# VHH binders against C-glycoside deglycosidase alpha subunit (carB), part 39

Target 1, 368 residues: C-glycoside deglycosidase alpha subunit (carB), of Microbacterium trichothecenolyticum (Aureobacterium trichothecenolyticum) (a0a0m2h8p8)
Amino acid sequence: MTALGTPIQGVTLYSFTRAFHGREYDLEGLIRKTAADGFGPGLEIIGFSSFRGFPAIDDAYAGWFRDLIDEVGLVTTSLAVNADIGIHRDRLLNQDELIEYMTLQIKAAAKLGFPIARVQISIEPDSMEALAPIAEAHGVTLALEVHADQYASHPRILALRDRYEKVGSPFLGFTMDWGATVSGFAPSLIEAYRRRGASEELLGQVVDLWNTYYEQGPPADQADHGQRFGSFIGLAARHGRPDLGIDFGINGTGLFGPARVDDWRTIAPWIKHVHGKFFGIDENGEEPSVPVRDLVKLLVENGYNGAISSEYEGWHWNYWQSPFDIISDEQAVQRSAAEAAGSRMITDLAEARTQLGAWLPNTEGAHA
Short names: E, the ipSAE of ESMFold2; O, the ipSAE of OpenDDE; V2, 0.75 times the mean of E and O plus 0.25 times the DockQ between their complexes.

## First folded at step 16 (VHH; framework vhh_8h63_2)

Design y6 (from x3 with T105K; at its last look DockQ between E and O 0.59; V2 from the best seeds 0.00; counts 0 for: pae E 2.2 > 2, unsure alone 61.7 < 65)
Fold by OpenDDE, look of step 16:
Structure y6 (fold): chain B 368 residues (1-368), chain A 118 residues (1-118)
Amino acid sequence: as target 1 above (368 residues)
Amino acid sequence: ELQLVESGGGLVQAGGSLTVSCAASGRTFSDNYMGWSRQAPGKERELVAVIWSGGSTYYADTVKGRFTISRDNAKNTLYLQMNSLKPEDTAMYYCAAYEYKFGEKDYWGQGTQVTVSG
């Protein structure tokens, strides 16, 4: 029997995007706030969005950042990196250039003290294979994000898994995004549409349409995915609200994924990081649209000892509730779920640091 | 940052064909949502066609069977082939990329004007 995992409590600063963009906090302030409010120990940061000059990180800045992290009592977990092959105006990056571009970001992750680089879903198996030795050289685990509209058993993800298995590097894995396995639209999203004047009839039909697809499961192929997207657009149009159609489609097919929780078992051994994506907490203290308890249970049962970075994504439409409060409440659900599964969430800094260091592969000197 | 520049618009007679293009720079299109929208004077902007990274497509009912959306990844360019054009197709056509992550941003170009004469 696999030992039960003890996931590390964490947060991605992406959850606080609105506060950041609103200049309520700068990076330092947000980090301090995160620590002070107890959202750690785990901390994920988006590289390009948070670090000026990324991926070029000078030693002084890296030092400052590391000192700050140490001071506030957080554990850096994952740095989200990008694979923007269109960075040039005249042409796309070729494979070698992509590898170099990714290498710079891997180095940045290492320098800043992140043991994981979250890689975008668009990266191909050949690229991941090529990046494996670079990742190893820097002691950075590459965790490709699996999120809606894809899912663990998606053919592309399985191809990556198979490549990982073939390559045999412990530095390759996945970031599990809970958005791929939701159980319904977030009530706050529906409320947002309501506030935008959507009729109850339209809202009911939008929910019903999504539920229909949920019962059917993930789209069988890309054509099916497109058809589903279109159906949301059409629904909005039929009700005289074409302005909502794109949102319905994007959310219905791209943000709220209909895969089942058990689907994650397909890639569970390769899950290196988790985006605990969620959208709201109801008056009962539960997440009504994301099966958080089942997801945590699955992770525990599969011996996951990495971080769960709470990723509050309801901020896109929810202007009326504090992301800080909502995240606090969601993390309480995680803790409760872990306990119910016969384990616990790690909330102690020292324990988190020790566990993460032991659980993730590392290379000596990688952070020098 | 992603920049989109549309081109190819112009005046065309009813029943004619026209292809508009959208060149992306700074970064690639969204991994999931790329498309064309159009806006006629006095009307709301409407989604015309979408192409996903995996190749799935969506077309508005008003253009289904007449328009074709495609992408050339090598050129980082999005296309909309418009056949059997009608006067009601007259609009400013915008290229768009939809992204939730890394900032709530929809990316739009400046648009290209398509005018169909009756």
Scores: ipSAE 0.191, ipTM 0.702, lowest interface PAE 2.1, mean pLDDT 91
Fold by ESMFold2, look of step 16:
Structure y6 (fold): chain B 368 residues (1-368), chain A 118 residues (1-118)
Amino acid sequence: as target 1 above (368 residues)
Amino acid sequence: ELQLVESGGGLVQAGGSLTVSCAASGRTFSDNYMGWSRQAPGKERELVAVIWSGGSTYYADTVKGRFTISRDNAKNTLYLQMNSLKPEDTAMYYCAAYEYKFGEKDYWGQGTQVTVSG
C-alpha cells in the first residue's frame, strides 16, 4: 500500500484576468474575494502582471501584501515568473543576464512569501541548472510549467527531467498543467464559435476532427503537427469560414493537448505544483473537456501533497458566465474526485500551511 | 508588449527570389504560432504561412512549394523565403504572432512591400 496524497485546494488569479483587466477588481479585491468565496486556502499569483514594480518589490509593499494574506486567511503557493529573454527591446538576454533577471524574481517570490516560482516552458535546461543554487539559497522551488502543446513524455520535458536527476536539487521540479491532457474540445468554445455564426455542421466536424487526433494522441513529429493545423484551416475554409481557420488550428493543435492522463507518471516524482486548467462546467456540474476526476485520482494515488490551483481559461471566450461561479463548481468536482479516490482535498488553512511546508524543500536541507 | 518589425521588401523580377524578415522585441516568440499574411490592393488579407515553435509549418495552396517560412530563435526573427515569384505575389507582407487562445489580440507588424515586375 502507498500513502494517498491529500492535495491542497487553491486557485490562480489568472482565472479572473477579465475581471482584473476590466478593472472590476484590483489585486486586493481579488484576494479578498478569493478568501470570501472559499477558493483558497492556496493562492497563486502572476508576478509580472499583478505586483506593482515587479520584480522590484519594496519592503512596504511586501509588508502590505503579507498582512493582507494573513488577514484574509490564505496560503501563498506559487508565483508565476517571467523567463522571457526578449524583455530588452534592443537584444536578447544572454544566459548570465537571464540568471540575474530570474534571481530578482526568485528574491521577489521569497519576499512576498511564495515558496514556489512557476517558470515558463521557454527556459532551457542549462538555465534551470544554473538557477538551482539560487533557488536553494532563497528557499524557492522552481517549477517549470508543462502545458500544451507539450506533455510529460515530450522529448524536451524528458531532457529537463534527466537534467533534474543529474543536478539532484530538491528545489527543481515541474508545474503540471492539465491543459496537456484534454479529452474533449471545450463545449464553451464551440458555443463561442456558434455565437460568431458558425454552422452546426461545421461545429460538429471540428469536434469530430479533434476527436480523430485525440485518438491518435500527441503529434508524432513536426510534420504531423503541421498537417493537423492545416486540416483545421482547410475544414473552416470548406465551410465558407476561413476567418475561423487560425482559431481552430491554434486551439485544436495547441491549446487542447491530447496526451493521456497516465503520461504524467513519467515526471510524477518532480511535480511540485499543479495548474488545474479547465475550460468550463456543464449543466451536470462536470468539466466536459478535462478529465478532472482521473487527474485528481492520479495525484492522490501518487502521494501528491502540493496545491492544485484551479486555472479557468475559458474566460478568453466565455462572456456569458461568471468566472467565480465556474471556479466554485470546478473545485467541487476536485473535492468529489479526491473523496472518490479515498482521500480529500485540504481546505483548512492551518492544515494547508503545515502540509505545504512539509511538501516542499527548505533551506535547512539545501545547505546540509 | 511584443513588437514586430518587417524588413527586406522591395522590387523583384518575375521568377526571382526575395527574403523578408520580421524582428521581434519586447518578448521572444519561441513558443508562439508565427506567420506571414499578405494583402494586395483591393483584396482581403490572405494567410501565407504559419510556423509553430516546434518547427511545424503550414502553407497556403497559392504559395506551397515556392515559399519557405523559418525562424531563428537565437535572433528572435522570423523569415519568409519567396522563390519563383509571380506578379500575383505583389502585396504588403505582414508578420503576425498568434496567441494559442481564442479571442486574444494577435500581434501584427506594419508590413513590408513586395512588388514583382513583369
Scores: ipSAE 0.490, ipTM 0.793, lowest interface PAE 2.2, mean pLDDT 89
ESMFold2 (binder alone), look of step 16: mean pLDDT 79; pTM 0.804

## First folded at step 17 (VHH; framework vhh_8h63_2)

Design z1 (from x2 with N32Y Y100W; at its last look DockQ between E and O 0.64; V2 from the best seeds 0.49)
Fold by ESMFold2, look of step 17:
Parts: C-alpha cells; sequence; structure tokens
Structure z1 (fold): chain B 368 residues (1-368), chain A 118 residues (1-118)
C-alpha cells in the first residue's frame, strides 16, 4: 500500500510575469515577496527570463542568488530550462548541439541550487536518454513537462515513459502540468472577452461548445482536433466576430486541456514536479476551471512528496485582480484539499528541504 | 523576437499551383500554432489554414481540398501548397504564429503577394 504523500507548497515566479515585466518587481523583489507572503517554501524560476546571462552563470551571481535564498528562507525546487533548437537567429541546433545546450542548463541548475530542471515537451526521447548520465553527474533531475494539449496517456508521453523504463535512470521524469486537466472554461477569460466587446450570447455559446468537447474528452485524433478548432472559428464568425475566432480556438482546444484527473495515474511513478496551473479564484475561494481538489487528492493518494508550484496563468488577460491574492487563495485550496485527503501540504522550510532531498535522487544513489 | 519571412508569391494562371513558404528565426516555431491568413485589397484579413504543433490542421471552407499546410520543424519553415487556384485567391498571404498557450499573442510576417489571373 502506498503511503500518503505530503506535497510541498511552492510557487513559480512565472505567476508574477506581469509585475516583473511592468517593473513593479525585479527578481530579488519577487523572491522576497514570495517568502514574505508565504507562497513558499518551494521556489521555481524560469532560467532564461530571470537570470542574466543564462545559461552562463558566473560564480558571483550564483553566490548572490544562493545567499538571497538562504536569507529569505526558501527552497529551490525547479528551474525551467529551454529545449529550443531555434535559439540562434541564423540556424537550428542539431542533436549534438542541443545536448551541449541542455548540458549548460543542467550545470546552471546545479550551480544555482535547483535539483530539478523542467524540460519542454519538444525534446525527443533519444535526447532525454542521452542527457540521463549528464543529469546524474550533476545531481539534477530532468522533468519533462506534460501540458496542454498533451496528457499523460498521449502517445508521445507514453513513448517517453517507456524510454524512461528502459533507461532506468531515477534522474528522468515528468513535470505534471494541471493545464492538461481543465474542467471548465476560465470565467476570467470570458470576462476578458466581454471587455473586448463579445456579446453574452456568443460567450454563452463558447462555453457550451467547450463543455460539449469536455464531455467527449481529448480529441480522438488529429482530424478531430482540427474540427474542434474549426468549430470555434465558425462560432465566432456566425456572431460577426471573426476577429475572436483564433483566440477562442487556441484557448478552447489548446490551453484548456480536457484530460481527466485519473489519466495522470498512467505516469504517476515518474512525476517529479508539479505545475499547479490555474486561471483564477471565484468569490467562494475556489478554482472554477481546474479540479484542484481532485488533483491534490490524486497526488496524495499516489504518495507524491515533491513540490506543487502554483502557476497562475490568468495574468495574460486579468488586469483587474491582484495576482498575489489569487495565488494565496489557490494555495489555500491546495492545503484544504490535502487535509481533506488525510494528509497536508508541507509549508515548513526545514521539512521541505529534508523531504525534497529524500524525494529526489542524488549523486550517491544514481547508477546512470 | 520571433521573426517570420514569407516567400514564393507571384503571378499564376487560374487552375495553376503555387507554394508559399515562411521561414521562422529567433525562436523555433514548433511550440506555436502556425498559420496562413490572406487579405485582398479592401477586404478583411481571412484565416486560411492552421497547423498545430502536434500536426492537426484546420482549413477555411474557401480553400479546403485545394490548399495544404505543412511544416518542417528541422528547417523551422512553414509551407502552404495552393492547388486549383482561382482569381478570388488573389491576396497578400501572411504567415502567422499563435502562442497556443496564451491565445492572445500572434506574430505576423510582412506578406507575399499571390496573384491569380484568368
Amino acid sequence: as target 1 above (368 residues)
Amino acid sequence: ELQLVESGGGLVQAGGSLTVSCAASGRTFSDYYMGWSRQAPGKERELVAVIFSGGSTYYADTVKGRFTISRDNAKNTLYLQMNSLKPEDTAMYYCAAYEWKFGETDYWGQGTQVTVSG
């Protein structure tokens, strides 16, 4: 029988992108606010957008960062790294160059104190296999993100899971992104469309169409996916708003993934990190779009002891609410859900450090 | 920083074929929904075709069965093969990248002119 998990509370600074780009906060300020407002102890950061010179991190800068983390009392959990083969303006990386680029980022994660590197879905199984000994050498777990419009049982994800089984390295796994398991069109996005002049009739039909597809689950194949997209395009056009069609289609068939909570069991043993993606909190203090309570329950029941990084993504369209309050409220839902499942979220720094170290492999325990 | 450059437009006889291309640089486009739109003089821009990162496709009714969108991720290049061209296909053709994750952001090329003569 699997013991109940005690997930670690945390946040990704991605949640505060508008405040960061708006110059209200710099990196240090967001780190300090994360600690002060109780969003930690876990801290996830996006490498390329946050650290000057990334992935080339000099010792003085790394020292400053680690000192800051120690000062404010956080634990670094995951560094989001970039598998983008188009990073040069004039050419694409070949596989050997991608491996070199990823190696630099793995080293940067280690240097900055992150035990996990979140890897983008675009990397191929052969490349992940090649990276396994490098990950082991530096003590950094590679966790490929499963997000919309992918899902745990997606053929591409299953192929990677099967490769992980064959390779046998504890330094390979997944980041579970809750955006793959959305159960309702985000009300704050509907409000954003309303502010862009969409009629109530159109908005009601967008929601109804999305709910119809949600009832069906993930698209059966590529043709079904394209037809769903086209249905959103057509809906907007029939209401005289063809300008909203692509937005409805991308969000409705891409951003809001309709995979079921239980689908995650397919890869549960390989989940090393969780993006607690969400889009808002309603007047009752609940997330109306993402089944947070069921997702936390699944993680608890499956013995998950890693971090859940709250990842607010409604900031793209929600200009009228504070992201800090929204994240605080979502984390309260997570804590309540863990309690209801017979467990708890870890919010204590010392417990988080001890548990994260035990949860993830280290160099002494690695064989590959 | 994503940059899109179209090419391959030109004059073609009705019933003929033409392929237009879009080279992406500064970032890989494999994470984007990519598409073609067109705009004839005095008309609104019209979505023509979209290809998803996973390979799914969408086509406007006006071009379905005649146009094929494809992508070559290794070359960071998007294609639109246009067959059985009609004079009403005459337009400036624009390559677009849509952030599938954000839905509100799109990037556009400068366009390539396709002119179909009777």
Scores: ipSAE 0.531, ipTM 0.817, lowest interface PAE 1.9, mean pLDDT 89
Fold by OpenDDE, look of step 17:
Structure z1 (fold): chain B 368 residues (1-368), chain A 118 residues (1-118)
Amino acid sequence: as target 1 above (368 residues)
Amino acid sequence: ELQLVESGGGLVQAGGSLTVSCAASGRTFSDYYMGWSRQAPGKERELVAVIFSGGSTYYADTVKGRFTISRDNAKNTLYLQMNSLKPEDTAMYYCAAYEWKFGETDYWGQGTQVTVSG
């Protein structure tokens, strides 16, 4: 029996995008706020959106950042990196150039003290294989994000898993995104549509339609997925709101993945990071659309000792509640769930640092 | 930020074929739902086709069997192959990238005009 995992409490600054874009906080301010409000100790940051000059990070800046992290009492977990082949307007990157560009980002992650680089879902197995020795050289684990509309048992993800197994590098893995295994249409999004004038009848039917597909599971093939998308469009049109059709379709067939929680067992040994994606907390202190408790239980049972970065995605449409309060409440659910599973969430900084350092692969000198 | 530029539009006779393209820059579009919409004069913009991150596709009933949406990730380009064109296909065709739909988060190109003569 695998020892029970002890996940590390964490947050991605992406959750606070609204506050950041609204200039309520700069990066330093947001980091300090994150620490002060107890969302740590784990901290994930998106590279390109948060670090000036990314992926070119000078030593002074890296030093400043590391000092700040130490000062506020957080531990860096994952840096989200991009595989943007169109990063330059004059020409697209070829495969070699992509690898080079990814290398720069891996180096940046290492310099800033992130043991994990979250890689976008668009990266192919050949590229991941090519990047493995680079990742190892810098002591950075590459964790490709499994994000809706894909899921753990998706053919593409399985192909990646198989490649990982073949390559045999401990520096390759996945970022588990909870959006792939949603259990209900997010009520806060329904409320957002309500505020846009959608009728209760329409909203009820949207939820029912999604639930129907949820019971069926992920789409069987391309045609099935397309048909599901179209059904949401048609539903909106029938109710005199064609303007909402694409919204329903994209969110209903993309954002809210219908895979079951157990699907994650397919790739559990390769899960290196977790995006605890969620959309809201209800009056009972629960996430009504994401099976947080089951997900945490699965992680604990599979010996996951990495971080769960709370990723509040509801900020896109929820203007009426504070993301800080919502995240606090969601993390309480995680803690409760871990305890119920016979474990706990790590909230102590020293313990988090020690565990993460021991659980992830390391290369000597990579973080010197 | 993702930038989209359409091309390939023009005048074509009924029954003819045409391929329009959408070049993306700034980000890799493979992480988005990509789609084609069209707008005829005096009509509302309508969704024509979508290709999802996983490769699945959607087609409007009006174009199903005639149009094919595809993408080349290596070229960061989206395509719409249009066969058996009809006069009613005449419209400005727009390329779009869809994030999760929150009202105003889509990226749009400037469009390319397709005109089908009877």
Scores: ipSAE 0.364, ipTM 0.762, lowest interface PAE 1.3, mean pLDDT 93
ESMFold2 (binder alone), look of step 17: mean pLDDT 80; pTM 0.810

Design z2 (from x2 with N32Y K101R; at its last look DockQ between E and O 0.69; V2 from the best seeds 0.51)
Fold by OpenDDE, look of step 17:
Structure z2 (fold): chain B 368 residues (1-368), chain A 118 residues (1-118)
Amino acid sequence: as target 1 above (368 residues)
Amino acid sequence: ELQLVESGGGLVQAGGSLTVSCAASGRTFSDYYMGWSRQAPGKERELVAVIFSGGSTYYADTVKGRFTISRDNAKNTLYLQMNSLKPEDTAMYYCAAYEYRFGETDYWGQGTQVTVSG
């Protein structure tokens, strides 16, 4: 029997994108707010959106950042990096250049003190294999994000898993995104559509349609996925709201993945980070669309000792509730779920640092 | 930010073929839902085709069997191969990248004009 895991409470600053873009907080302010409000100790940051000049990070800036993290009492967990071959307008990156560019980002992660780099889902097995020794050299674990509309048992993800197994590097893994295993259409999004004038009949049918597909499971193939998308388009059109069709389709077949929680067992040993994606908290203090409790239980039962970065995705459409309050409530659900599973969420900084350092692979001198 | 630039439009005779392209820059579009829409004069913009990050495709009934949407991630380019063109296919064709939000937050190009003569 695998020892029960003790996940680390955390948050991704992506959750606060609205506040950041609204200039309510700069990066430092948001980090301080995150710490002060107790969303830590784990902290994930998106590199390109948060760090000026990324992936070029000078020593002074890195020092400043590390000092700030220490001052506020957080532990860096994951840096989200991008595989943007179109980063330059004048020329696209080839495969070798992509590897080089990824290397720069890995170095940046290491310099800033992030033990994990979240890699985009678009990266191929060959590239991950090529990046493995680079990751190892810098002591940074590459965790490719399993994101809807894909899921753990998706053929592409399994191919990556198989490549990981073949390569045998402890520095390769996955970021588990809870959006792949949603259990219901998010009520807050339904409310958002309601506020856009969608009829109750239409909204009811959208939810019913999604539930139908949920019962069927993930699409069998590309054609099936396309058909599902089209069905949402058609539904909107039949109700005189074709303008909502694409939104229904994208969110219903992309954002809200229909895979079951147990699907994650397929890749559980390779899960290095978790995006605790969620969309809202109801009046009972529960997430009505994401099976948070089951997901936390699965992680605990599989000995997961990494961070769960709360990822509040509802900010895209929810303008009427504070993301700070919602995230606080969601993390309470996580804590409760972990306890129910015979474990706990780590909320102590020192314990989090110790556990993360012991649980993730390290390279001597990588974070000097 | 993702930027999209369409090209390849022009005048073609009915029954002919044409391929339009959409070059993406600023970010890799591989993680986006990419699509083509078109707008004829006096008509509303309509979705023509979509290709998802996983490679799945959708086609409007009006173009199904005639149009093919594809992507080249290595070139960060989206394509729409249009065969058996009809005069009713005449429109400004737009490339779009869709996020998991509302349509108003999507990325759009400036469009490329396709004209099919009878």
Scores: ipSAE 0.375, ipTM 0.772, lowest interface PAE 1.4, mean pLDDT 92
Fold by ESMFold2, look of step 17:
Structure z2 (fold): chain B 368 residues (1-368), chain A 118 residues (1-118)
Amino acid sequence: as target 1 above (368 residues)
Amino acid sequence: ELQLVESGGGLVQAGGSLTVSCAASGRTFSDYYMGWSRQAPGKERELVAVIFSGGSTYYADTVKGRFTISRDNAKNTLYLQMNSLKPEDTAMYYCAAYEYRFGETDYWGQGTQVTVSG
């Protein structure tokens, strides 16, 4: 019943974490590469790991960043901020301290030109509510990331959606992370286990076990989740590889979320940003473990006009392929999927700027 | 940077109880599953219990029904309450934070010794 969405193509620099930490690229280099290789126009950055002194951003540094963005022709979309109350070595943040820390990061997002702050799943509904007037004051939408092992219809997420309805602020929403709706164990991860000496029999059984749980959908409750974890532990042990058990368990029950694509409809009106999480591209140029085409179709049909930040997660285990080629190939799938759904991905800079501004509340810096 | 420090180990008679603690701190708390592992002399390290960020728990069969993992958010502290202790539970107990992704370095504490006597 809505006009078709035209999602904005983009990337999160999280996709290139190994290149950044390996010092192959610095921040400026990755930003320039993003523009040059056509991964934009949307640009998402992790604040803490990328910006010197974050969240304390001086005016000169912000000026440098904004000048660079203008020079290369990108649109800042989302800034990933840190909501972890355990940030200090010697104590936890109480709620007031968390709100102040988040306020500094919201101000940094505004200063750097990001209209969205991606908030970690760990933040509580009372804290999100308390942040709403701060978000409004600075023109920064707070988008809590829904990722595995949660999913759109998870009770915790529904409680937050209900809180958003009560608060009524257009500056609160979700970042949709595609890792919650995985449809296959990542083949590149299976290859990584193979390179660690896992037998083909073990690998086949890991995939079969995951597929069994995929057919069941998300765990029914906490006990089911724990039993699934234990099943992966036990499988590794039965094959004489207890050293792989924790990896199988964590990835199989925590990274690869088995919720269905249609589950996202449950929170669709509140989706402000999308992490196009994916794990690799196969020999046919397709993502074999994340249903990218179905996810893009869902967003198009729901009228989604925000950004999709391609988010390559396979860099944790894939040391044999370039993340830049993998991003390029995945974005081609997104563009093809949008066209097949009767729409398109926005790749034009000027169009992206105009559309993002219309998509988000007060993106021109006005304060509520 | 995540740091884990265990405490509370000691000598206890078979059938007794003991609680070990782990003080956790770091900047990316939501990125970890927390748990306990143990290692007896000459044996491989054994996963004992895990508590997930959502509250789910896992227990090894050897301790199920006797051990309870819990977390106190106000103290940023992980606990393992060990009841009905057996000599076989004698080990160095390590607090761990596990990455939810392949290839990430797990974080470990220094360990706390639990010794269960006859």
Scores: ipSAE 0.526, ipTM 0.810, lowest interface PAE 1.9, mean pLDDT 89
ESMFold2 (binder alone), look of step 17: mean pLDDT 80; pTM 0.813

